# Ledger of designs, part 14: VHH binders against q9x234

Target 1, 288 residues: q9x234
Amino acid sequence: RTFSEEIKEELVNVPFGSREEVISELLGFIKARGDLDVKSRHIVFSLHSFAASRRLLNLMKYLSKPVSEIIVEKSHNIKKRYIKITAEYSESFMVIEPFFDVALFVSFLRGLFLSGGSMTNPRYHYHLEINLFEEETLALTRKSLKDFFNINAGIIELRNTRKLYIKSIKDILVFLEAIGVQRKLEEIDRIVTERKVIGDVNRTVNFIEANAIRTANSTARQIRAIELIKENMGLENLPEDLRRVALVRLRNKELSLRELGKKLNLTKSQIYSKLKRIIKIAERFGDV
Below, E stands for the ipSAE of ESMFold2; O stands for the ipSAE of OpenDDE; V2 stands for 0.75 times the mean of E and O plus 0.25 times the DockQ between their complexes.

## First folded at step 4 (VHH)

Design a3 (framework vhh_lunsekimig_d3; at its last look DockQ between E and O 0.50; V2 from the best seeds 0.00; counts 0 for: pae E 6.0 > 2)
Fold by OpenDDE, look of step 4:
Structure a3 (fold): chain B 288 residues (1-288), chain A 120 residues (1-120)
Amino acid sequence: as target 1 above (288 residues)
Amino acid sequence: EVQLVESGGGVVQPGGSLRLSCAASGFTFSSYALSWYRQAAGIERELIASITRGGSTNYVDSVKGRFTISRDNSENTMYLQMNSLRAEDTGLYYCAAKYTGYRWSPQDYWGQGTLVTVSS
């Protein structure tokens, strides 16, 4: 089972609200996956999710609207099954405006997500999308998401499809909670937390590596400087304190400044200062 | 547009009664839990009564037995019957609607308030 299907399965059991809410949810199904035949006065829902189908049937039952036909078709693409549900169309379904009432809008969103929505496994990527062809509905949905939930959704238009999408995990969580997801939210939260930990570890490791590189470069520069001095003026011509540091550095190329300090009974800062002076002297003779 | 309009406030003697109304429009009234709040001068707004979608009521102790909250979904109206009024009941009374279908509700709807003054 896909992560999306697991979410949808949970949504099947969301308690029904008012009749208007139920109709609003049905409207979501209609807008996302309903094909209206005006002549026959029938609507055909094409669904890929069994959970979505079950929910739709439950909605229809609640509304006392009979389903005339249920067909399961195998897609030419071996991997996708289509469930076609045919029911009598009623104009009463279309009179609801879901975009101005949060109760209706949430129900509407549930229908949209069940019928046309998907979510990637948050372990891999944060992405929620709803396939919806009607441009006006997309725009209104996006607007309402912003107005009611402060969710920033995007719209993408591909050659034959339009999609609303949410990328922010925060927004995704708000969305899922709004439409009635509960158990899966806990799972998502765990996953997100784990990812954050991993991210932090990686950042730490990167920082350590970067620091190591910087240290290595610094050490290399110090050694070069000392060698340059040795070649051009001789270490014996350095001030005694600098000479000591230079000699110890050359003999201990792997040691940190702190460790060098311990050997010379100097602080890290003192060692750093002396090495800086050494480098400055070396710069008289060439690039360090 | 969502609107909540309170009415029925006024001046009443201690021991008197008032009935407040809250007329709602612009949303599915039956889908919301409803509440009455009041705000006395210099005091923060407080919840005093609530009624669920199913009609279950709850009251703060100070108004319990004296106030009755009710709703009429057919009229999109919520009521607060206030009996045995006391000076301490003086304040601005607000009605509120909250969507309670799920854990999360983006916002509550509020009325503008109606003034109740209990004075001798």
Scores: ipSAE 0.549, ipTM 0.822, lowest interface PAE 0.9, mean pLDDT 89
Fold by ESMFold2, look of step 4:
Structure a3 (fold): chain B 288 residues (1-288), chain A 120 residues (1-120)
Amino acid sequence: as target 1 above (288 residues)
Amino acid sequence: EVQLVESGGGVVQPGGSLRLSCAASGFTFSSYALSWYRQAAGIERELIASITRGGSTNYVDSVKGRFTISRDNSENTMYLQMNSLRAEDTGLYYCAAKYTGYRWSPQDYWGQGTLVTVSS
């Protein structure tokens, strides 16, 4: 059972709100997976999720709209089954406008996700998408996600499909809570937290390693400079303040600038300035 | 398009009663939690009563037992029955409608306020 299906199973149990909310959720099913037969006044839904099918049947029961057929079929090109549900509709349901009332919009989103949505297991990466081919509906959905929730959704177009997608974990969590996910959200929070801790540890280790390399290179440069001066000029010919620093650095290769300054009764910035002058002098005699 | 209109405010003597109404339009009223706020002169608005979509109520201590919030979803109207009124209940009363989530917070809808004055 996929991560998406686990979410959809929780959504089956989201309490019904107003009748208008139920109709808006049904409209989400229609827009994602419904085929309208105007002559017979029926809608045929093609669903791959048992949870989505159960929810649809519950919506139709609430609306007192009979379901005339339920058929389990096998895809011609894919060894998976899908569920075909034929149900009656009313023209009055088709005039619901889900994009301008947040209560209707979240119900609409729940229907879209149940029927045509999926989410990658967040242990691998963060990705939520909805198959939604009709250009106008997709554009309005994207705009309303931004307007109501500040969610930045993208659009991917494929030959016979269009997809709305969300990749920000913050936006995904807002989306899932809005459509009624509760318990599964706690699991996702734990996974996100675990990934942050692992990521923080890795970045800390990388920082420690990079800082150690930079420190070693800086110290090595200072010692190389002092050795060039010793070989080419002699340390005795340095100004007294620089000679003291050079000798103490050579005898204490492991010390930080702060520790060297402590031994010489100098601040960190004073010791840094003196070592910079030593390097400048050494550059006369070679690369430092 | 969205409107919340309070009514029923006025002048009343201490110990008296008033019933405030909040008529709503332009949104799916039954889908929202509702609340009353009170603002006395020179003070920030304070939440005094709330009612969930399902009818569960909550009150601040200063109004418990005296005020009753209710909703009539068929009339798109929320009410506040205010009994045993005191001088400190004087203020501007606002209704609000909220569709709240844990991780998201759309804008609340607010009314214009109705004035309640308790004095003799």
Scores: ipSAE 0.120, ipTM 0.599, lowest interface PAE 6.0, mean pLDDT 84
Fold by ESMFold2-Fast, scan of step 5:
Structure a3 (fold): chain B 288 residues (1-288), chain A 120 residues (1-120)
Amino acid sequence: as target 1 above (288 residues)
Amino acid sequence: EVQLVESGGGVVQPGGSLRLSCAASGFTFSSYALSWYRQAAGIERELIASITRGGSTNYVDSVKGRFTISRDNSENTMYLQMNSLRAEDTGLYYCAAKYTGYRWSPQDYWGQGTLVTVSS
């Protein structure tokens, strides 16, 4: 099972939102991999992911759209098995514009990633890519990633293939969280943290000095994150528990996490977790 | 207390105009993407227009050139200017406020709906 497939397995269980969101997700499946045959009134999907296939069938079932054929075939030019699904389509699918709002766009991204996306195991490289063959849709998707999430995506054009890619770990984490990844995000965070610790140990013999600088940088990052939230959404829009932590941190910049925890009757790990959530929220408004 | 209140609906003749308003209270309006949805008889509820936090607008094909969505953050109000109205524009119009897919804020807000009737 590849790393991409493990992420896709988690996405199968994301709850369905509105009917418009479900249709937007199906449009994502179409734009990344499927073929629309308007004359036969069928959509043909060729999927390499079993998880993506299960999600697609669940979407079709939710929309009460018939599936006429399911075939498992070998891919040409590579001996990889893929699942071919033929389903009747409705022209109502074409009325959805996934760039209208964040919820429709997030659903669209989930469909794109399931149908034609992949991510390299973060132990090796930070790389996420999505197949997106239509030039206009690719351009709009790239623009909307920047506008809604401050994600900087690059473009790869090959002979008959177009892809969007993301190489920044911060942007990858924002993307995965947006489409509904939860458990796998915690695993990725752990791997990223482990890589940072190993890199820091290998880089310098002055571990105590490095730790002091890291602590100062961490505190500064926390304050910057709170400031970005204040400027861009207002602290009043944070959950009460996060708002309390943000306010106490701003008033007590010199205190350790343990000392902050004492003021709020929280453990060091609880304070750290809440501040980490605050930083994650702030990342979409700028670098922290 | 969070509220979205639609107004401006009514009965109008084909070719006429209406302006719908959606007034918000109890949350930070300027932080939300805003949309208008329509539920017409015999047709599934559909998204007809939206406006992002930054003011970028999007429309479905059936209303492009006829409808204009706008927002006034100082008044916490979103508008839908509806021109050249047709019988098929008849329906219940809902405003919606949606925030980014943050785990901490899954909260979308919806209005109660306002009825638009284009009588022949």
Scores: ipSAE 0.000, ipTM 0.145, lowest interface PAE 17.1, mean pLDDT 77
ESMFold2 (binder alone), look of step 4: mean pLDDT 80; pTM 0.794

Design a4 (framework vhh_lunsekimig_d3; at its last look DockQ between E and O 0.57; V2 from the best seeds 0.00; counts 0 for: pae E 13.9 > 2)
Fold by OpenDDE, look of step 4:
Structure a4 (fold): chain B 288 residues (1-288), chain A 120 residues (1-120)
Amino acid sequence: as target 1 above (288 residues)
Amino acid sequence: EVQLVESGGGVVQPGGSLRLSCAASGFTFSSYALSWYRQAAGIERELIASITRGGSTDYVDSVKGRFTISRDNSENTMYLQMNSLRAEDTGLYYCAAGYTGYRWSPQDYWGQGTLVTVSS
């Protein structure tokens, strides 16, 4: 089962609200996957999710609207099945305005997500999307998400399809909670927390590595400087304190400044200062 | 009309206890997550406790173990039991209701606040 399907399975059991909420949820199904046959006055839902189908049937049952036909068809893609549910169309379903009331809107969103929505496994990527063709509905949905929940959703058009999407994990969590997800939210929270920890560890490791590289480069520069001095003026012509540091550095190329200091009974800072002076002297002879 | 009315604030000594109440009306109480905020003088309002529609609770670290948020859907009332009060707990306490319970979600309704003063 996909992560999306697991979420949808949970949504099947969300308690019904008012009749208007139920109709609003049905409207979500209609807008996302309903095909109205005006001649026969039937609506055909084409669903990809068994959970969504179950939910739709439960909604129809609640509304005392019998389903006339259920057909499971194999798509051209062997891995995809379509469930076609046919029911009598009622204009009463379309009179609901889900965008002015938060409860209706949430119900509507639940329907949209069940019928046309998907979510990536948060272990890999943060992405929630709803396939919805009608541009006006997309715009209103986006607006209402912002107005009611401060969710920033995007709209994208690809290959004659339109999608609403949410990228922020925070927004995704708000969205899922709004439409009635509970148990799966806990799982998502754990995953997100785990990813954060891993990310922090990686950042720390990278930082350590970067520092190590910088240190190595600095060491190399110090050695080059000392060698340059040796070649051009001789180390014996350095001040005694600098000469000592230079010699110890050359003999101990792997040691840190702190360790060098210990050998010379100097602080790290003192060693650093002396090496800087050495480098400065070396710069007289060439690039270091 | 939607209303959130806080009560129970007052003056208490350090180490004392208070119980705040938030009476709600004008909306479906059971459908909303509820939260307590507080605002100390010169400081921005902060979320301190929340309770979801399902009854799950969350607290900021500064009040964890001392404060308890609860709700009674039959009475449309939210409570905040505050124990072991500290001077730092002084401030205006606000009741809020939002459809979602996450800390980053917007609140839909706010109370006027009740003053809690912890002083010796």
Scores: ipSAE 0.253, ipTM 0.683, lowest interface PAE 2.0, mean pLDDT 89
Fold by ESMFold2, look of step 4:
Parts: structure tokens; sequence; C-alpha cells
Structure a4 (fold): chain B 288 residues (1-288), chain A 120 residues (1-120)
């Protein structure tokens, strides 16, 4: 089972709200995968998901609209098998306008995702997409995603496919929560957190190693500088503030700048500044 | 008519506790994620805690471990239990409802706020 199908299985269990919300969800199925046959007064849905098919049947049962046919149809492309569901339509299905009420819009999105949506496994990359037929419906859906949820969706138009897509994990999580995903969100959050923690741990380890090397190099350079001054000039000829620092550093070769500052009642920045001056003086006498 | 009404604010000493309530009406409470914001004088309103439709919670670092958000869908009420209160927790506390309560989502409805004052 794909990651998308796992999400769709959870969506089957989302409680029905108002009758208008149920009709709005059905409208999502119609807009993504429905073909109205005017002669027979039926809608034919072509679905790839058993969960989506089950949800559709539940919606039709709630609306007291019988389904006249359910078949599994083979395309010449076997990877695109369809579950074809034929149902009697009602003009009431088409009256709902889902783009001006957030509850209706969320129900509509759920129908769109169940019938024509997919999501990659977030372990590998973040991608959610919805196949939409109509250019107007796609544009209104994108606008409403931005207006209601601040979701930035893109549009892909290929040969005979129009897709709305979302790449931001933040936006994907908002979308999934909005359409009623709950338990699967926890799994996705865990995956995202694990990926972030692994990255943060690696950066922290590299930072600690780099800092340790810089500290050791700094200490050795400081001591070499002080030794050069002692050998060539004498520490007594340093300005008094620098002489104090030089003597304490020599006596405490293992201490950090912060720890040296404590012994001298100086901040880390002050001790660093004085040691830089010591190094500058020492450079007159040799390589530091 | 949608209403969110906060209550339970007051004056408390540092280290004390308060329990805020947010009573909701005029919308399907169980369909909404809920959150608490606070506003100290002179700064913008900040999100401090949220709870999803499914009950998952999230907190900003400054309140984590001290505050607990919860909801009771049968009473259409959200709560914020505030423990170990500090002076910097002083401010006006708002409840908010959004169709998705993920931290970065816009909020659809706001309460009027309840004042919390932490002072010696």
Amino acid sequence: as target 1 above (288 residues)
Amino acid sequence: EVQLVESGGGVVQPGGSLRLSCAASGFTFSSYALSWYRQAAGIERELIASITRGGSTDYVDSVKGRFTISRDNSENTMYLQMNSLRAEDTGLYYCAAGYTGYRWSPQDYWGQGTLVTVSS
C-alpha cells in the first residue's frame, strides 16, 4: 500500500458534517474524477483507490442516492486500473459553491484529494499533488488555499494533465490537517522531526570539533607569542595590563579564555583583545 | 453568531497557577483547532499554545512544561492550565480558533482576551 493510500484509508473515517459539507465533498469527487452522462442522467467516477471508492459509496448512501454499477476496469496501461462507479446524479450536487466557506472548502478539498490526490512518502521528499480537470476549478482551489490557509500551491500543466502541487512540508501538514487527517499527521511529524534531528546532530558535532581545534590552535599560538616576548624583550617590559594576562596564561595553559577572564576579572572579549595585542607584539620577534 | 469568551484571568503571585477557559458558540467546535495567544504591553500578540482537532498539542519554548492546553468537545470549551507563573507571563490572553490549528496557520475567530497579572 502506498503512503497516499494510507492517508486515504484514514480519511474514510472522517465524520460527516452538515448535509452541505457532504455534498461539497462529493463535488470534489465530481470535479476531479466525475464524468456526467447527460443521456443516462448518471455520473461515472473513475477512481484508483479502494479507500476513495468506499468513501464515495458512503457519501452516496448518506445522500440516499443509489449506485447502479461498480466495476474494476483495465486500462491498456495496467498501472492505471480504475474502479468505475456509476451513480444517479442530482442537480443538488452541483449547487454548492465551495470557495466562499471554509467548512465547505475543506470538504471539497477532501473529495479532491481522495479522488485525484497523492502524496509521496515524506521519508524521501515532500510532495503533495491533486489532479484537477477544469482550469477554473484549479485556479479557484489555488486561490482559496492561499486565502483560507496561506498555502502556496503551484500548478503543473503537462500534455493532458493539470495538477495542483504543494512542496512545503509546513503547507502539506496544514493541508492534511484541514481535510481531516489526524493519526497519520503524527507519523509525518515524527518523520520530519527525525530528519531534522539527524541534520541538527551532524551540524552540532561538526561545530564542536571545529571549535575544539580553533581553541587548541589559539592557546598554542598565545603561549608561543608569550615565550617569544619573554626571550626577546622580557615580560616586565610589556604594558602592565598585558603582562598580567601573559603571566596568568603561562601559569594556566589549560584554561579557556572565559576561565582566564575569571582569574583576571575580565570578560571573555577583554581577555581576547589583550591576547591579540600580545600576539601582535610577538610578531616583531618571530613566527607566531 | 460566533463567540469565543475567555475567563479565569486574574492577579497571581510568581510561582502560582491559573486556569483559563475559552467557551465557544456559533460554530462546530470539534471541527476547529484551537490556540492561545498572549500580548504583553507594547508588543505584538504571540502564539503560545495550540491543540489540533485530534488533540495533538504544541507549545512555544517559554511555556513548555509549565502550561497545558486541553479541550472538551462535549462542553465546547478549551482550557489553559498555567503553572509556575512568572512576571513575564503578564499580559492579555486570547483564545483563537482556526480550521487548521497548525502553528503557522491564520486564525478565523478570536476572543476578546482575559488579563493575567503576575506580581509580588
Scores: ipSAE 0.000, ipTM 0.311, lowest interface PAE 13.9, mean pLDDT 81
ESMFold2 (binder alone), look of step 4: mean pLDDT 82; pTM 0.815

Design a5 (framework vhh_lunsekimig_d3; at its last look DockQ between E and O 0.03; V2 from the best seeds 0.00; counts 0 for: pae E 14.4 > 2, placed apart)
Fold by ESMFold2, look of step 4:
Structure a5 (fold): chain B 288 residues (1-288), chain A 120 residues (1-120)
Amino acid sequence: as target 1 above (288 residues)
Amino acid sequence: EVQLVESGGGVVQPGGSLRLSCAASGFTFRSYALYWYRQAAGIERELIASITRGGSTNYVDSVKGRFTISRDNSENTMYLQMNSLRAEDTGLYYCAASYTGYRWSPQDYWGQGTLVTVSS
């Protein structure tokens, strides 16, 4: 069993967050390994990881979306075994925009890695890569890795192969921690220590933990924040632009940030900023 | 039901010591990174110490050398040993937990806080 598969086995058990985070993770599977048939409204996933397959099935169960078939086949071209999963497509899956919300982005990265990612055993070399054919998605992913995490990812493009890769052990550890790896990080830390590259790794882990930051990424947290303000301050005492956002969020608990922005004539970025301000205010009265 | 319950706060003279506890239930404690925050009146809550699942610790400069964070996975409890306390350490102390532990991750769970007062 590969080092990658061990990591993927741990990722199967990462707790689900909001519904939007689950959809964002599913979008990662779709972008890496999904073959979409819009007319039949189905997506066929071709996966080489049993852990990834289990996680995908868990995501579909959470979303109450039918899986119409699961087939284990041998690859005709390279004699590899793979799992084909056919599931119902929803256009709502494709309107999630994971690149501007850190919680959605890390969920998206988890889906990408599970479906199309791999990592070499760090005993030999430090290398993490994701197969991601769609150029626009790959470019946005690379940009967001830099913007959110200061991760320097490269791109390899050969014939019909397109990959995002990370070579720095510091960046790899940030990536793995972001997508929810915990136990394997300890194993990697031990391997890196044995290879006598302990200084930068220890600084990176300590920095990540010391700089844990709050974010307005979960619908449940947003609603709890608004309820705290209502209970302790009153919504009427919010600035009018924040009050409008709070009221619309309460009336529309299932809407994405994009959909919420449409109702308020705001961009996704603007509504995200306003929701962060609401959570900040609420923290004076307790936490979500 | 997930709970984090702080205890051990109280009134202490400058130079004194206190040990805070954070008892956890309702989740797999050993799989979470753990944090201590403090909040003085009128100030935003600040992170002061963290401990990874594997026991690696980190501190802000203002408490380094005076405070020690630790965890006991067999008792589902995190501790903060606070020595050489100063008046500026007065505030509500909160424990928090995060599954991912990355620097932009929202904390998944919070405690209710325990009050520490350092006064003559």
Scores: ipSAE 0.000, ipTM 0.236, lowest interface PAE 14.4, mean pLDDT 80
Fold by OpenDDE, look of step 4:
Structure a5 (fold): chain B 288 residues (1-288), chain A 120 residues (1-120)
Amino acid sequence: as target 1 above (288 residues)
Amino acid sequence: EVQLVESGGGVVQPGGSLRLSCAASGFTFRSYALYWYRQAAGIERELIASITRGGSTNYVDSVKGRFTISRDNSENTMYLQMNSLRAEDTGLYYCAASYTGYRWSPQDYWGQGTLVTVSS
């Protein structure tokens, strides 16, 4: 399951509000994925989400509007399944104005997101988008997002599609909460928090600290190697020159390679080389 | 003037039930998400239940299955049905409202609270 589908699955179970809210949500479906045939008095919804389809059917049921046909089609070019839901068209669906009442607008947004919306996994990127072709509806939606929720949404026009998008994670969270997301919202929040922590740690590690850590790790590895040798073959079985270095390293765990060298009348490079050899020997007995 | 007024609090035996009400005035009630908070003595105020504009409800684990939050937009009133009350449910219960509905943001409006005491 995609991250988007998980969100949509949760939205299927959002309790219905007022009749007007339900109609507003349906209007969202219509605007995003409804094809109106005025002549036949039918509306065809083309959906990619099973969750969205379930929600739509529940809305229709609530409104006592019969569905005439449900068809699942496989796209030849895109491994995407299309669910086509056909229902009778009612003008009553179009009389709702969702942009003047925040409750209606939220319902409307829920419908838009379910039918035409997607969200990337916040572990990778912060991006929420709604596919909506009608320019006027896009503009009104964007305006209302700003007016009601102070959300800054962008609009992008691609070759044959228009999209509303939200990039701010804060705005995304507000949006999702508004349309009724709960559990998944908490998950997103945790992910974002984790990312922040990681980012902060990375930023705080200055060059000096990083080098210190690296040195400490290197020293620890050397000590582990020596201990491993001691345990498995004994230090007395090392070449004399390596044994000397190993013993001095064990006795002086906090000394730098240079300082070790001074103690043994060796250069840093010589000490380094010998420790490398020690580590190589230790690797015979296990991970160092 | 915006007002949130809690009522229905009182003393009840363990296992008993109470129904709290929060009457709202001075703002467009239907346009707000609503919340119940409680504060026990010596403990920080905690969110226990929420209801969105569309009626979606959420509960903390400690009250799940026992408490039910609901709203009547025609009466501008939110309710909290509390069943199977426990001693640990004792505290001041507050209603709150948020225009944005973002639970991690400060609430726009708060009630004064109603006291619930569960005692044998």
Scores: ipSAE 0.007, ipTM 0.258, lowest interface PAE 10.7, mean pLDDT 88
ESMFold2 (binder alone), look of step 4: mean pLDDT 84; pTM 0.840

Design a6 (framework vhh_7b18_3; at its last look DockQ between E and O 0.01; V2 from the best seeds 0.00; counts 0 for: pae E 18.3 > 2, off the site)
Fold by OpenDDE, look of step 4:
Structure a6 (fold): chain B 288 residues (1-288), chain A 120 residues (1-120)
Amino acid sequence: as target 1 above (288 residues)
Amino acid sequence: QVQLVETGGGLVQPGGSLRLSCAASGFTFSSYAMGWARQVPGKGLEWVSYITRGGSTEYQDSVKGRFTISRDNAKSTVYLQMNSLKPEDTAVYYCAAGYTGYRWSPQDYWGQGTQVTVSS
């Protein structure tokens, strides 16, 4: 077994989250290895990993979506086997937006990695890659990796293929943990430690920033800020994007920033940024 | 609504013990790594301990051997048993939930914090 396959075997048993998370993971499979036949309204997944296949089947079972056919084909290359899984296509799978919610994004990443991802044995080289052809999805994935996890991923185009890749072992560890790897992660840690290539993993990254965000993330403070602005200058005098956030926040006082983001098709980070600006404006009028 | 509510803080003498609890709601608890951080007024936030989804634990060097993190997925609660407390442990302790313990992000969920004061 390859190192990648060992990781994927572990991922087969990651517990399912919400239905939306499951769909998001399936979307990862679709984007990486799904071929849609519009005429027959079927989707064919071409996978090289048995583990990935098992996971896909489990996802489909969970969603009560029948698989119409499973074929194992030998490639012209004796070393490569293809597992083709055919299922009915549903547009409901494509309506999921995995890039605005970290839970959905992580599920999506799991699907991408299982279906199109690989990782080199860290004993030799630090490299994680995901084969993904669609440029937009690659760009969004890269962006979200940065936004949610501060991962610096690269994109490369070679021979009409596109790949997202991660070279930093620290980022790789973050990525793997995020998508649900646990046991294998411990092994990787041991290997990396033995190689003495990296020092202590910086687990305090963004804590200072997180604290600042925490302060700004207080719902009560946000509401006070918005109310103060309303009272002193009127919400109509806010920039349009800030006004939208302000209004949604006032209408939904019980929602988290993430949930607010969902309503506005914005990431939590984007919502926070806008609320921070709102608070800053409010500070002109009094204590917030 | 996502909520993390810390409890168990208070005043304790040096050498004493406290047990912090963080009750989580509004998200799938078992899918998250849970952690504790602390902040002294006027200083930056520092991580203290985290526990992965699978139950692996890590500790800051300054608390190793004294603090123990644990989680109860059925109760959606993470705990921090703090023994042999020192004045240097005085801080506001925050609970956090994230998808990774290797890197804590502003995107992670954070509690309101609970004050721990170690003083004679």
Scores: ipSAE 0.435, ipTM 0.781, lowest interface PAE 1.0, mean pLDDT 88
Fold by ESMFold2, look of step 4:
Structure a6 (fold): chain B 288 residues (1-288), chain A 120 residues (1-120)
Amino acid sequence: as target 1 above (288 residues)
Amino acid sequence: QVQLVETGGGLVQPGGSLRLSCAASGFTFSSYAMGWARQVPGKGLEWVSYITRGGSTEYQDSVKGRFTISRDNAKSTVYLQMNSLKPEDTAVYYCAAGYTGYRWSPQDYWGQGTQVTVSS
């Protein structure tokens, strides 16, 4: 298995969040590797990763959207095997706009990376890329990476292909954590430490500190939001997944998102996305 | 409800001209790149041209110099002026919002198509 495939294997296990997040992840697969068949109203996904294929099938099962065909073929020109998965097109796939909600955006990024992304083994050099041809989607993805995460991504434009790329190890680690990677981050951190260049350890420490600062900035907002909902709507009227998170956060105000995840059997990314939805709901009742 | 309605197709002689229009409704037209694709009977869908939000245009090699894409944001309409038409241009032409010339996506809004036939 390649280094990229090991990351993708870990991503298969990221728990599903809301239905909206699942659809957003599916949009990532569609934008990177989906081909619309207009006459039959089907989408054909062309994937080179078995992990990505399993994740896609799990997404479709969660959405109750049957897959009509799965074919494993050998590409003549590339001399690689690929998996074609055919599913019916649904207008519901188009409802979500992932660029203005960080929870939806990280789900979208996970789909993009699973279907069309790769990462060089960091022992050789630092490079993460995503094949994403559609110009508007590429521009919005790059902008949202900067806006939400201060990630500086570049664009490679070639005849009939476009790629988004990230070269900074600091930015790569932020990207991978956002999409739900945990165990592989530890392996990458060891590799960065073993490479004897000025600043490798400092870059890792700065990533951890930047992530902690981002989390701390949201804690007061989270508690405020939950109290506003409690006072104005009642927590029992939240969707069940949000209600669970709100109750546990309220009882454990001191915990980090990672620690909350342990109590709820959820990843840091999933906890973050649920708390952001809680904040969105609360904004109807006051400043958060 | 999103709609893209293509008009202006028909039968034309080789060397002739035709102007396709695509009227859009149900979304913010000026926020999307607009494009044209065509489907020759028995063949797959191929891109023809697209125009970005800022007005930059691209064309596939086979139509470059003969076709001109344009947009009118005030009328929520994209146009394809087709000059020097050849029998090889015979196809169903589809309008799309969000299309950037290589791959369609379900997030792209799609018209029902208009037939263009170039025959003596």
Scores: ipSAE 0.000, ipTM 0.151, lowest interface PAE 18.3, mean pLDDT 79
ESMFold2 (binder alone), look of step 4: mean pLDDT 84; pTM 0.859

